# VHH binders against FERM domain-containing protein 4A (FRMD4A): the designs that were tried, part 7

Target 1, 303 residues: FERM domain-containing protein 4A (FRMD4A), of Homo sapiens (Human) (q9p2q2r20to322)
Amino acid sequence: RRCQVHLLDDRKLELLVQPKLLAKELLDLVASHFNLKEKEYFGIAFTDETGHLNWLQLDRRVLEHDFPKKSGPVVLYFCVRFYIESISYLKDNATIELFFLNAKSCIYKELIDVDSEVVFELASYILQEAKGDFSSNEVVRSDLKKLPALPTQALKEHPSLAYCEDRVIEHYKKLNGQTRGQAIVNYMSIVESLPTYGVHYYAVKDKQGIPWWLGLSYKGIFQYDYHDKVKPRKIFQWRQLENLYFREKKFSVEVHDPRRASVTRRTFGHSGIAVHTWYACPALIKSIWAMAISQHQFYLDRK
Short names: E, the ipSAE of ESMFold2; O, the ipSAE of OpenDDE; V2, 0.75 times the mean of E and O plus 0.25 times the DockQ between their complexes.

## First folded at step 1 (VHH)

Design c06 (framework vhh_lunsekimig_d3; at its last look DockQ between E and O 0.01; V2 from the best seeds 0.00; counts 0 for: pae E 21.8 > 2, unsure alone 62.9 < 65, placed apart)
Fold by OpenDDE, look of step 2:
Structure c06 (fold): chain B 303 residues (1-303), chain A 123 residues (1-123)
Amino acid sequence: as target 1 above (303 residues)
Amino acid sequence: EVQLVESGGGVVQPGGSLRLSCAASGFTFSINALYWYRQAAGIERELIASITSGGSTNYVDSVKGRFTISRDNSENTMYLQMNSLRAEDTGLYYCVAESTYTLDEAFRGSDYWGQGTLVTVSS
């Protein structure tokens, strides 16, 4: 089956995927285009009919995934899957660059909540990285039109494009002398401080039918108000969780309660835990569960 | 290896009773819930009863008041008491254990199925 993999540097790889090709193998192939050694942070994903991003399971065949029934090639995305607290922990420059590109993309696509002024500052770093030192107002304005630096929402919040550009220019002028590497590091420093950075969000409902966001990250599982992805209502750190399971339209987590009896893991029943359950369509629930497991494994690997 | 073994099936007349058992062994993780499924000839399998780790039970309408699901945790055995059996209750009955992903041991959760026991309600 024809697949098109969108890379973080805006290249597109066209592939004829064979039935036996593992997602892991595909990831390896894609990673080779970047000379990427630290592949463990990355994954390949596709968007389902609802617009939700689904990660390929590495241990499964690529074509075993439920791709949307659309004409044309399957569109796949190479992205950061498992985030890290700081790019300073990364070992290779190639990895750092991809994290940077990923962050740029996420911000531009409004997947990360960012205040407009911060967007302008970030845009200045994008310019510094791509173009070097400030040259002129006219050049900057021209370059901003060509770079994914200003998300639409940020533009809509202000009186004019010119205003936004001026703000970017103001920040950009301050960056004079910064190397490309410095610009990347500084950009990521800001992005890494954003509360929505590194969180995979899933729309779910509780038993009462109330909508929530479930966020999966390197920190754990967080529950957010549907209208506020920034401040979690409930926090479940990975170390607090005992079990994860799903069935049909339900995803459940078991949290250790030290005030209760100890959990017996190898019996029909267990006590001493609190169970939290969320609901969604079966496909989404499965996606949540799969991501939770993989994220937990990532957590363990780093522990 | 996790194993579920059903027993207690057989031939019974309408209005009769049977008690099915499901013996479970080899668990390396916590069981979230246990289920009884049945599959009649030519019909898709259906969930008929469930019992959670907390002891909460649920039944499909067709078996409510007639079937009772229970478990003995000490024996790792689940039961299905079937009373007032009807011809439509004929089928293969499967025990299913819903497992959890145990985070500490990194065991992935899955549903485990028994081999089934045949229940035949016939005059």
Scores: ipSAE 0.017, ipTM 0.328, lowest interface PAE 7.8, mean pLDDT 89
Fold by ESMFold2-Fast, scan of step 1:
Formats: C-alpha cells, structure tokens, sequence
Structure c06 (fold): chain B 303 residues (1-303), chain A 123 residues (1-123)
C-alpha cells in the first residue's frame, strides 16, 4: 500500500508499506531521517473519515488502522504527540530541533492560540534561528515571504502587511548576537507558556446537547466552553481521577474523593465520587479514549 | 484485573426457564453499564439486553417480555432471567462490561467479556 508521511521539515517520505509492517517500525524509519533517539515524544497521525486526527498504535500493523476509504496514498503525519513543560528536560539536540519545528508548524497553522504581538516576537526568533543577525529591512521582508512565520489571523488583525513586518523587524533588531540554539530556546520558552500549548482538543457535547471542548494533555483532562479554549471550566488532574469509561458514543471520567473513596465505592449515591460524561460520534470517542490513556501513561512515566 | 464469570447455563426444553448470573470483580461495578450478548451458530454476536448504572433496561425485540436483566451492586452481580425459552435462544451467552481504565494500575481497558455460558433449548 502506498503511504505518504509528512515530516516536520515539510518533506514528504513516499513509502510502499507491506501488510506486516508494525507502526513502531515505521516510527523508527521516520526517526532515522532525523537521527532521533528520544522517540517517546512522537507519533504518526492520520485523519479519519470524520476529519479528526488519530494516532497509529505502535504495537499494531500500520495497515490495520481505520484509514479513510479514499483512493490514492494513505497520508500520515510525523509530529509531537506527548508534550512536556519545557524542552530543558530533553537530552538530545535532535529532539529539541523537532519540538521547535513542531511548534512553528502549530503556530503557523493556528493550532495554538496566540496574541498577534507575541506572533511578531516569535517570528523574530524564527529569523534569528534561520538567518542569524538582522542585516536590512529588505532582507527581512523577503525572508518573511519564504518562511511560514506569520499566520493569517495575525495579518488580518493589523492595518497592513508592512505594519506586521515592521513589528517583526523591531523585535529582530533586539536579538543581535543570539546563537541559533539561544533563539530556539527563547522561542520555545514563549510557546511553552501559552495556555493551549500541548492540549489535544476534541469537540464533544454534554447530556443536554450543549457543545464543549474536551482537552487532553500530560496535566489531565479539561472541559472548555465551546467559545473559549483558553480558560477551562472544569479541571480533572490525573491524580484526581479513579477511572475512565468508554462506550460507543460516550466517554466518562470518575473523580475520586480521597476522604471517602474506599468506604463507599460500591454505591454511587454514597461514594463521594462524581461521574462526568461527554458524547460524540463513535470514531471521535475512540480517539478520545486512546489519547486519554496514552497521556496518562506518559504522565506516569514522567512522575 | 477485570473479571466477569458467567454461570447458570444448561440444557432446557422449549418453554422452560434459566437464570444466568455474571459475577464481576476488578472495577467499580455500580457505575458501569452492563450487557448480555448472544452468539448463535452461524450468526454474529448480538446485543440481547443492557442495563445502565441507573437501572434503565433495553432488550432486543426477539426477547422483549421473556427476558429480564437486573443487577445487584452490593454483590457485584448481574442477572438475566430467561423465560419461555425457544429453540432460537440456543447459543453462548456473554456477560460484558463497559470499557474501563483504572488510573492507579495504568491498565488499558476495553470491553470486558466473560468466558460465555452455553444455553441449549432442544425439543
């Protein structure tokens, strides 16, 4: 089966995948192109029939996943799946570089919400990393046309492209003398502090049919108002949860009450625990279930 | 570890009755939805009866009025009372619990199936 793997540096890897190839072997093959040793932060994703991002299960065969019935090659994406509080915990420069490339892509594709003034500062670090010190206004304007540094929303919020370019130039001039590595560290420091960084969002509904966002990360499970992905309405830290439940169209979490847990677990009305349930189509619920378990296991590995 | 153990199957004549039991362990029984599935010869496994954590029940049309699903949360046990049994009710009956992931054990959950108990209705 012909597969196309989109890499974080915008290259595409064309492969003929045999029926017996395991997803972990495909991840190893992709990782070898980056001399990547710290593979545990990364995954290979695909878009399902409903348009939602799903992830290959490493111990399963690549072709045993539920890909869309579309003709043509299977489209796969190599990217960060498990985010951490800071790249300062990463050991290898290759891993740091891939986190930086992933973050740039997420900012540019508007997958991470960010204030436009912060975008201009981030763009200056992209220039410092790619081109070194500021030389002239003309060179910056040329480079910004070639580098995916300014997302569409930032451009729409300001009077002109020239205004946006001038703001980037102002920030860029301040970075004179920074090394490539320092620019990456400073970029990542800003991105890591953003509220939506490292959160996988899923569109769900409650039992009344009210739409919500369900966020999954290394920190836990979060419920967001459908119009505000920044401030969670409910926070479920992993340590506060006893069980997760899955059924065809629903996903539930059981919140632990440590003061009463062991005495009342057999009867819900006397348990001191609460069950919170969200609804979505079966494919999306399966994706939520898989991600929640994977994020919790990642959390335990780092605890 | 999650375990479901069925009992109560056997051979019975048409019009007879059987009560199946499913003893559960390894999860918070009271908050899980529970199901009985049936596998008949030459037919894919089908959902026969369900009971929610709140006690709401549903049945496939062929068993409505003849079968009754119930649960006892204090004993971690689910039952299927089968009355007016017919030859078409012959099959393996499976107790199934909603997928559960217990965070303390980092145990990956899926729907948990019992071993199955055989019900034979012969004339």
Amino acid sequence: as target 1 above (303 residues)
Amino acid sequence: EVQLVESGGGVVQPGGSLRLSCAASGFTFSINALYWYRQAAGIERELIASITSGGSTNYVDSVKGRFTISRDNSENTMYLQMNSLRAEDTGLYYCVAESTYTLDEAFRGSDYWGQGTLVTVSS
Scores: ipSAE 0.414, ipTM 0.773, lowest interface PAE 1.0, mean pLDDT 85
Fold by ESMFold2, look of step 2:
Structure c06 (fold): chain B 303 residues (1-303), chain A 123 residues (1-123)
Amino acid sequence: as target 1 above (303 residues)
Amino acid sequence: EVQLVESGGGVVQPGGSLRLSCAASGFTFSINALYWYRQAAGIERELIASITSGGSTNYVDSVKGRFTISRDNSENTMYLQMNSLRAEDTGLYYCVAESTYTLDEAFRGSDYWGQGTLVTVSS
């Protein structure tokens, strides 16, 4: 079957995938193109028929996944699946640079909410990394058209493209002499401080039909008010997790509170276990469960 | 070491045909997009044909219907069949393959380029 793997640098690999190929083997092949050793942070994703993102499971064959029933190549994405607190924990420059490319993509595609003034500063680091020191306004305007630096929302919030470009130029002029590596580090420092960084968000409802965001990340499972992806209402840390499961339209986690267990010893049954449940269409619920299992395993494997 | 070597160029009459070959060493073509570029004297290199690993082809209008790009992954080669050649087709023809990334190239490598094979169409 023909597959098209979208890379983090906007390139695409065209592949003829045989039925026996494991997802791990495909990941290894893609990683070898980047000389990437720290493969544990990355995965290969696809969009299912209902429009939701799913990840290839490394121990399964690529062609066993439920791809859309469209004619043409299977479209796959190589990207960061498992985030960490800071790129300073990464051992190899290849890994750091892929995290940088991933972050640029997330900002450009508006997957991370960012104030437009911060976007302008981030764009200056993109220019410094890609082009070096500022030379002229006209070169910068040309370069900004070619680089994934200014997401559409930031452009729409201001009087003109020229205004946005001028704001970027103000930041860029201050960076004279900064190396590529320094620009990457400074870019990532800002992005890593953003509260939405590293969170995989899913639109869910509770039993009463109230909409929420459910966020899955290296920090745990987070429940957010529908209109506030920044400050969580509930936090479920991975170390508290006793069990997670799904059934059709339902995803549930069971968490243990050791202090509450000792206090509630008087009650009969499974005292000290709290169950939290969310609802969505079956395809999305399965995606949430698969991500949660994977994030939990990543937490257990870290160190 | 990665190398691309073009061959099959030469002198041909207008209306004639040539078949260019590109042999790769140091890597296997099977997952690369492959390209032919040409450069006439005093003109910037232009992309004229491409082929994906899946076999999808694209051509610029000036060669469409006259040139055919193909690949033989078992021989690790790419071809350009050029028919109905015109004087305007004279130039250096380059074989190009997408490259892997290195740390120093910002996760973008330079594509691999051959040194070119000369095609001269003269009466």
Scores: ipSAE 0.000, ipTM 0.099, lowest interface PAE 21.8, mean pLDDT 82
ESMFold2 (binder alone), look of step 2: mean pLDDT 76; pTM 0.745

Design d01 (framework vhh_lunsekimig_d3)
Fold by ESMFold2-Fast, scan of step 1:
Structure d01 (fold): chain B 303 residues (1-303), chain A 124 residues (1-124)
Amino acid sequence: as target 1 above (303 residues)
Amino acid sequence: EVQLVESGGGVVQPGGSLRLSCAASGFTFSSYALYWYRQAAGIERELIASITSGGSTNYVDSVKGRFTISRDNSENTMYLQMNSLRAEDTGLYYCARDYTFKYEDSGTYYFDYWGQGTLVTVSS
C-alpha cells in the first residue's frame, strides 16, 4: 500500500508499504534519513476520520492500524511522541533540531496554548534560526508570509497583521548576532516552560456527561476543566497508580488511597483504592490506553 | 494475592554459573509471559530475557548464548540459567509477569513487578 510519511523538515517520504512491515521498522527507516541515534523520543502518527492524532504501535504491522477509508496514500507523520523536561538532556544536535521543528509545528497548529505576545517573541527566534540577523522591516514581512510562525488565533487577537508583524520585528532586532543554535535553545527554553508543553490532550466526559480534558505525559495523568488546559483539577502521578483499565467506551485509573495502606496492590477494584473513570468513543479510548501505557514505560526507562 | 519470589543469587567467580528461580503464586501461571530484569550499580534497569506462555524466548544481545530462560508450568516456576558469567553481569535480578492484559474491547495494565530480587555478584 502507498504511504506518505511527512517528515519534520517538510519533506515527504513516498513508500510502498508491504503487509508484513512492522511499525518499528518504518520508524528505523525514517530515523535513518536524519542519521538519528536517539529514536526513543519519536513516533509515527496518523489522523483518524475526526482529525485526532493516533500513533503506530511499534510491535504491530503498519497496515494493521485503523486508517481512514480514503482513496489515495496513507498519510503518516514523523514527530515527537515522548517529551522531556529540557533539550539540555539530549545528546545529539540532530535530536535537538527535530525537537525544535516539532515544537514550531505544534505552536503553529495551535496544539500548544500560548499567549500572543509570547508567540511574537517565538516568531523572532524562528526568523533568527532560518534567516540570521534582522535586515529590514520589509524582508521580515515577506519572510513571515513564507514561514509558519504566526498561528491564526494570535493574528485574530490584535487589531491588524501589521501590528503583529511590528511586534515580531521589535523582538527580532534584539537578537542581532545570535547563532542558529542559540536561537533554537532560546526558542525551546520558552516552549518547554509552557504548562501545556509535552502533554497529549484527549476530550473525554465523566459519568454524568460533563466534558473534561484528560492529559497524558511523562509526569502522569491529569484531569483538566474543559475550559482550562493550563491548571489541572486532578493530578495522578505514575507512582500513585495501581493500574489502568479500559473497556469499550471507558478508561479508568486506580489510585492508592493516601489515608489507607493497601495490602494487595495489583487487584482492580481492591478496597482502599479510589477509581476514576472517563468516557469517549471506543477509538479514542484505545488511543488514550496506548498512550498512557507508552508514557509510563518511557517514564520507567528513564528512572 | 499475586506473588513472585526470586532466589538462587550468590557470589561467583568470572566464568562461573548460577541458576535463578522465580516462584509464582496467586494467578494462572501458564497463561502469562514472564520476564527477567537486571538492575546493576551504575546501570539502569534492563530487560534481559523473556518467555511467552507458549515457551518462545528472547534475550538481550549481551546475554544471548550465555543465559537460558525456561519455565515449568507444573511447578509455577520460571528459571534463568546463567553461564560464562562476567563482572558486568553483577546486579539485582527481578522476575516479572506480563503487566498488560489486552482483548478486542478491553484491557488492564498493572504497575508492579512483584519481586524483591535476588543479588548476583561476579567478583574475583
Scores: ipSAE 0.206, ipTM 0.650, lowest interface PAE 3.3, mean pLDDT 85

Design d02 (framework vhh_etentamig_d1)
Fold by ESMFold2-Fast, scan of step 1:
Structure d02 (fold): chain B 303 residues (1-303), chain A 125 residues (1-125)
Amino acid sequence: as target 1 above (303 residues)
Amino acid sequence: EVQLLESGGGLVQPGGSLRLSCAASGFTFSSYAMSWVRQAPGKGPEWVSGISGSGGSTYYADSVKGRFTISRDNSKNTLYLQMNSLRAEDTAVYYCAKDRVITYEDSGSTYFDYRGQGTLVTVSS
């Protein structure tokens, strides 16, 4: 079966995937193209028939996943699945570079929401990393046309493209003398501080049919108002979670009651367990469950 | 550290009933969800039923729904499975399982922190 694996550096791998190929072997193949040793942070994703991002299960065969029923190659994406507090904990330059490329893609695709002024500062670091020191206004405007540095939302919030370009130029001029590595570190420092960084969002409903966002990350499970992905309404840290379970259309967490725990002289009460349930189609529930287990295991491995 | 000891299995005729018990020790029983998992001869393990730590929520595989009832007695650290209207296809070794993460209805896999020795249930005329 023909598969296209989109890499974080804009390259595509065209592969003829055999029925017995395991997802972990495909990940190893992709990682070899980057001389990447720290593979544990990365995954291979695909969009299912419902339009939702899913991830290959490493111990399963690639072709045993529910890909869209469409003629043509299976489209796969190599990207960061497991986020960490800071790239300063990463050992290899290859890993750091891939986190940077992943972050740039997430900002540009508006998967990480950010204030337009911060976008302009981030764009200046993209220029410093890619082109070195500022040379002229004309060169910057040309480069910004070629680089996916300015997301559509930032452009819509201001009167002209020229205004946005001028703001980027002001930030860029201040970076004179920074090395490529310093630009990456400074870019990532800003992105890592954003509230939505490293959170996988899923559209769910509660028992009454009210829509919510459910966020999954290395920090835990978060419930957000459908119109606000930034400030969670409920926070379930991994350490507070007793059990996770799902049914066909339900995903549930069993958690120690934070209010009860804070009122008592003890951190935990044996009877202070509450269940929270969210609803979605079966395919999305299975995706949520797989991500939740994977994020929790990643949390335990780093504890 | 964690110990789970199943009992109550045996030979029963189709349409009959059995009650399985699981004695748990080495952990705070009331704080963990518990499951029953079975493995028929020549087949992989199949999740059968689950119960929350408090006993307030119960879950069943479609194959046993309406016939089996899971329950627990947290004061005795004991898990139960009441099996009614037994069929030949229910023949299996039944395991008590402690798990932090449980998959229910239509799940093809289960994740277990610990599993007991098992108790054999044979449904035959």
Scores: ipSAE 0.000, ipTM 0.180, lowest interface PAE 14.7, mean pLDDT 83

Design d03 (framework vhh_7uia_1)
Fold by ESMFold2-Fast, scan of step 1:
Structure d03 (fold): chain B 303 residues (1-303), chain A 126 residues (1-126)
Amino acid sequence: as target 1 above (303 residues)
Amino acid sequence: QLQLVETGGGLVKPGGSLRLSCVVSGFTFSSYAMAWVRQAPGKELEWVSSISGSGGSTYYEDSVKGRFTISTDNAKNTLYLQMSSLKPEDTAVYYCARGSYTIRWEGDTTYAFDYWGQGTQVTVSS
């Protein structure tokens, strides 16, 4: 089957995927195009029939995943799946470059919540990385039309495009003399500090039918108000969790209650534990389960 | 009352096949992940395979992958393990279990099983 893999550097790989090809083999092929050694941070994603983001399971065949029933090629995305506290922990420049490209894409596609003033500062680092030092206002305005630096929402929140451009120019003028690498590091320092950075969000409901966001990351599991992805209402760090359960339409976590210090963990059953449950369609619960286990295993590998 | 009952074990020659069945009662079958766990003579319990309540997600221990197939029939409240290309190393008591993913305080992960059946003996011998 025809598959199109979107790469982080705006390239697309057109592939004829054979039935026996494993997702791990596809990831290896994509990684080879970047001379990427640190593959453990990356995955290949796709959007399912219901519009939810899913990830290929590396030990499964590519074509054994539930792709949308539409004509044309299967659309896949190579991107960061496992985020870390700082790019300073990355060993290779190739890995750092891909994290930067991934972050730029997430900001531009409005997948990360960012204040407009911060967006303008981030856009100035994109210009410094791509074009070097500020030269003139006219060049900047021309470049901003060609680069995906300003997301639509930031443009809508201000009086004019010229206002937004002028704010970017003000920030950009302050960066004279910064190298490409320094601009990347400064950009990533800001993005890494954002509360939503590195969190995978899933739309769920509680037992009363109230909508929530469930967030999964290397730090744990988070519950957010449906209209506020920034500040979690409940935080479940991995060290606080006893068990994860999944059923057809629900995902549950068992939390160690520190007030019940006498309770010990067992391979079979536990007592003195608080249970939290969220509901979604079976396909989404399956995705949440896979992501939760993967994030926890990534957490353990780094401990 | 909560009950798991395994059947289908027996004596089989190497390369043979067996199908194990587990009938469950006392809970909503499709609401839980189910697992097969085995214990060989003189060895610790070994997780073999798990399946989600929807039947859409299956997991296997590396040594049985490609040889064993886990499945459910929700209408019959029955969990199956189809075993093919059996080896002497597969000789064990096989238990049906209601399962979950367990996070250990020591940083390890393991599957937690809160209810087990009595087990069914599988012997692979010439």
Scores: ipSAE 0.000, ipTM 0.200, lowest interface PAE 15.5, mean pLDDT 82

Design d04 (framework vhh_ozoralizumab_d1)
Fold by ESMFold2-Fast, scan of step 1:
Structure d04 (fold): chain B 303 residues (1-303), chain A 126 residues (1-126)
Amino acid sequence: as target 1 above (303 residues)
Amino acid sequence: EVQLVESGGGLVQPGGSLRLSCAASGFTFSSYAMYWVRQAPGKGLEWVSEISGSGGSTKYPDSVKGRFTISRDNAKNTLYLQMNSLRPEDTAVYYCAKTEYEPSGYTFTYEDFDYRGQGTLVTVSS
């Protein structure tokens, strides 16, 4: 079957995927195009029938996944699945470059919540990495129309495009003499500090039907108010989890409270276990479960 | 698509032995823990054995421990259950099963057996 793999550098691989091809073999093929050795951080994603992002299971055949029933090639995306606290932990320049390309894509697609002034500073590093030192205002304005540096929301929050371009130019002028690698490191230092960086978000509801965001990362499980993805209302670190459960329409976590109150004269059997449950359609619950298991395993592998 | 096909059931006298087989296809067999589960007439589903993806770890409930042995041939994508010292209460339809997700790296999960085959009938008569 025809498959189109979108790469992080905006190129596309056109492939004829045979029924027996494993997802890990497809990942290996994509990784070879970047001379990528540190493959453990990356995955291949696809959008399901409901519009939610899902990930190929590396030990399953590519064509055994539940792709949308539409004509044309299967659309797949090569991207970072497992995030880390800093690119300084990465060993290869190829890995660092792919994390940078992934971060740029996430900022541009508004998958990461960023203040517009931070966006303008980030755009200046994109220009420094792509074009080198500032030369003229005219060249910058031309380049900003061609590079995916300014997300639509940032442009809408300000009086004019010219205002946004002028803010980027101000930041860019300060970067004179930085190498391509220095620009990448400085860009990533800012992006890594953002609260939403590295978190996979899922729209869920509680027992009362109140909407929430459930976030999953190598650090644990986070519950966010539906209108605020930045500051979590609840944090469940992997080390605090006693049990995970899933059923057709629900995902539950059991949390051990490490600060259990000491036994008092009125205490008659205390479990110290709190249960938190979220609800979604079956397809989304399966996606949450798969991501939770994968993120927890990634956490364990990095201990 | 995941397929599991059980075979090897039949009639056996108390104290006898049977070997069940399960031919698996449609997934990377060696990456998944596999299970045997059974359903006796008029009763619910009962788990009877578990084997890790590599075959290095096996688990059994007390009802069959010491009598049943689960094994696998990852090169042939085949799961086996050797049943010895069979008792009338072992009479059931036996199913080969796997979970939707690999459980071997996760120690505190709730599991559902999503993929069961058609089953093979084992009758232990006196």
Scores: ipSAE 0.000, ipTM 0.118, lowest interface PAE 16.8, mean pLDDT 82

Design d05 (framework vhh_sonelokimab_d1)
Fold by ESMFold2-Fast, scan of step 1:
Structure d05 (fold): chain B 303 residues (1-303), chain A 123 residues (1-123)
Amino acid sequence: as target 1 above (303 residues)
Amino acid sequence: DVQLVESGGGLVQPGGSLRLSCAASGRTFSSYAVGWFRQAPGKEREFIGAISGSGGSTYYAVSEKGRFTISRDNSKNTLYLQMNSLRPEDTAVYYCAAKTYVLTYDESEYDYWGQGTLVTVSS
């Protein structure tokens, strides 16, 4: 079957995938194009029939996943799946470069919530990394038309495109003499500090049918108000986790109850474990469960 | 990584009781959710019940609830299945299985399996 793997450097790999090819073998193939050794942070994603982002399971065959029934090649995306506190923990320059490319894509596609003034500062680091030192206002304005540095929403929040360009120029002039590597490190230090960085979001409902966002990351499980992905309403750290389980339309976590209220024989059986349950279609529940298991295992491997 | 070995199977009369054990070796047993499954000749493998890594949560198939009890002793790296009021239809090979701190009823999601122990319920 024809598959097209979108790479983080804007290249596409056109492949004829054989029925027996394992997802881990495909990941190894993609990683070899970058001389990437630290492949444990990366995955291969696809959009399912319901429009949700899913990830290939490394021990399964590529073609055993539920791809949309549409004409043309299967579209796959090579990107970061497992995020960390800082790129300073990464060992190889290839890994750091791919985290930078991934972060740029997430900011530009508005997958990470960021203030427009921060966007202008980030855009200056993109210019420093790609073009070196500031030379002229004309060159910057030309480059900003070609580079995916300014998200559409940031442009719409200000009086003019010229205003946005001038703000970027002000930041860019301050970076004179920074190396490509320094620009990447400075860019990543800002992006890593953003509240939504590294969180995988899923639209769910509680038992009353109220919509929520469920966030999954290396830090744990987060519950967000449906209109606010930034500040979590509930935080479930992995170390507090007693149990995870799922059924057809529900995903549940059992965590240590902060109250720890059971102290008498009469309260035996209420040992300080709280159960939280969320509901979604079966396909989304399977995606949530797979991500939760993978994030928890990643947490354990780094502990 | 964990290795599992079941024991305690045998012949028991209808209405009798039997306790199965599953001994685990390898890395930290308390990091694994563990379950019991059975398979009778000519039938699909059936979920019986599971217990969380800490032992704080247990879940049973509806058909076995009240007759079977799962427990674990992490200090001994051992999982138990207490079976009461046994019936001829309980005759099967019983398997223990383990996975990381995730409780599911889907046998395909369990990473580590024992070799099985035969339980025969007959007069």
Scores: ipSAE 0.000, ipTM 0.252, lowest interface PAE 16.4, mean pLDDT 84

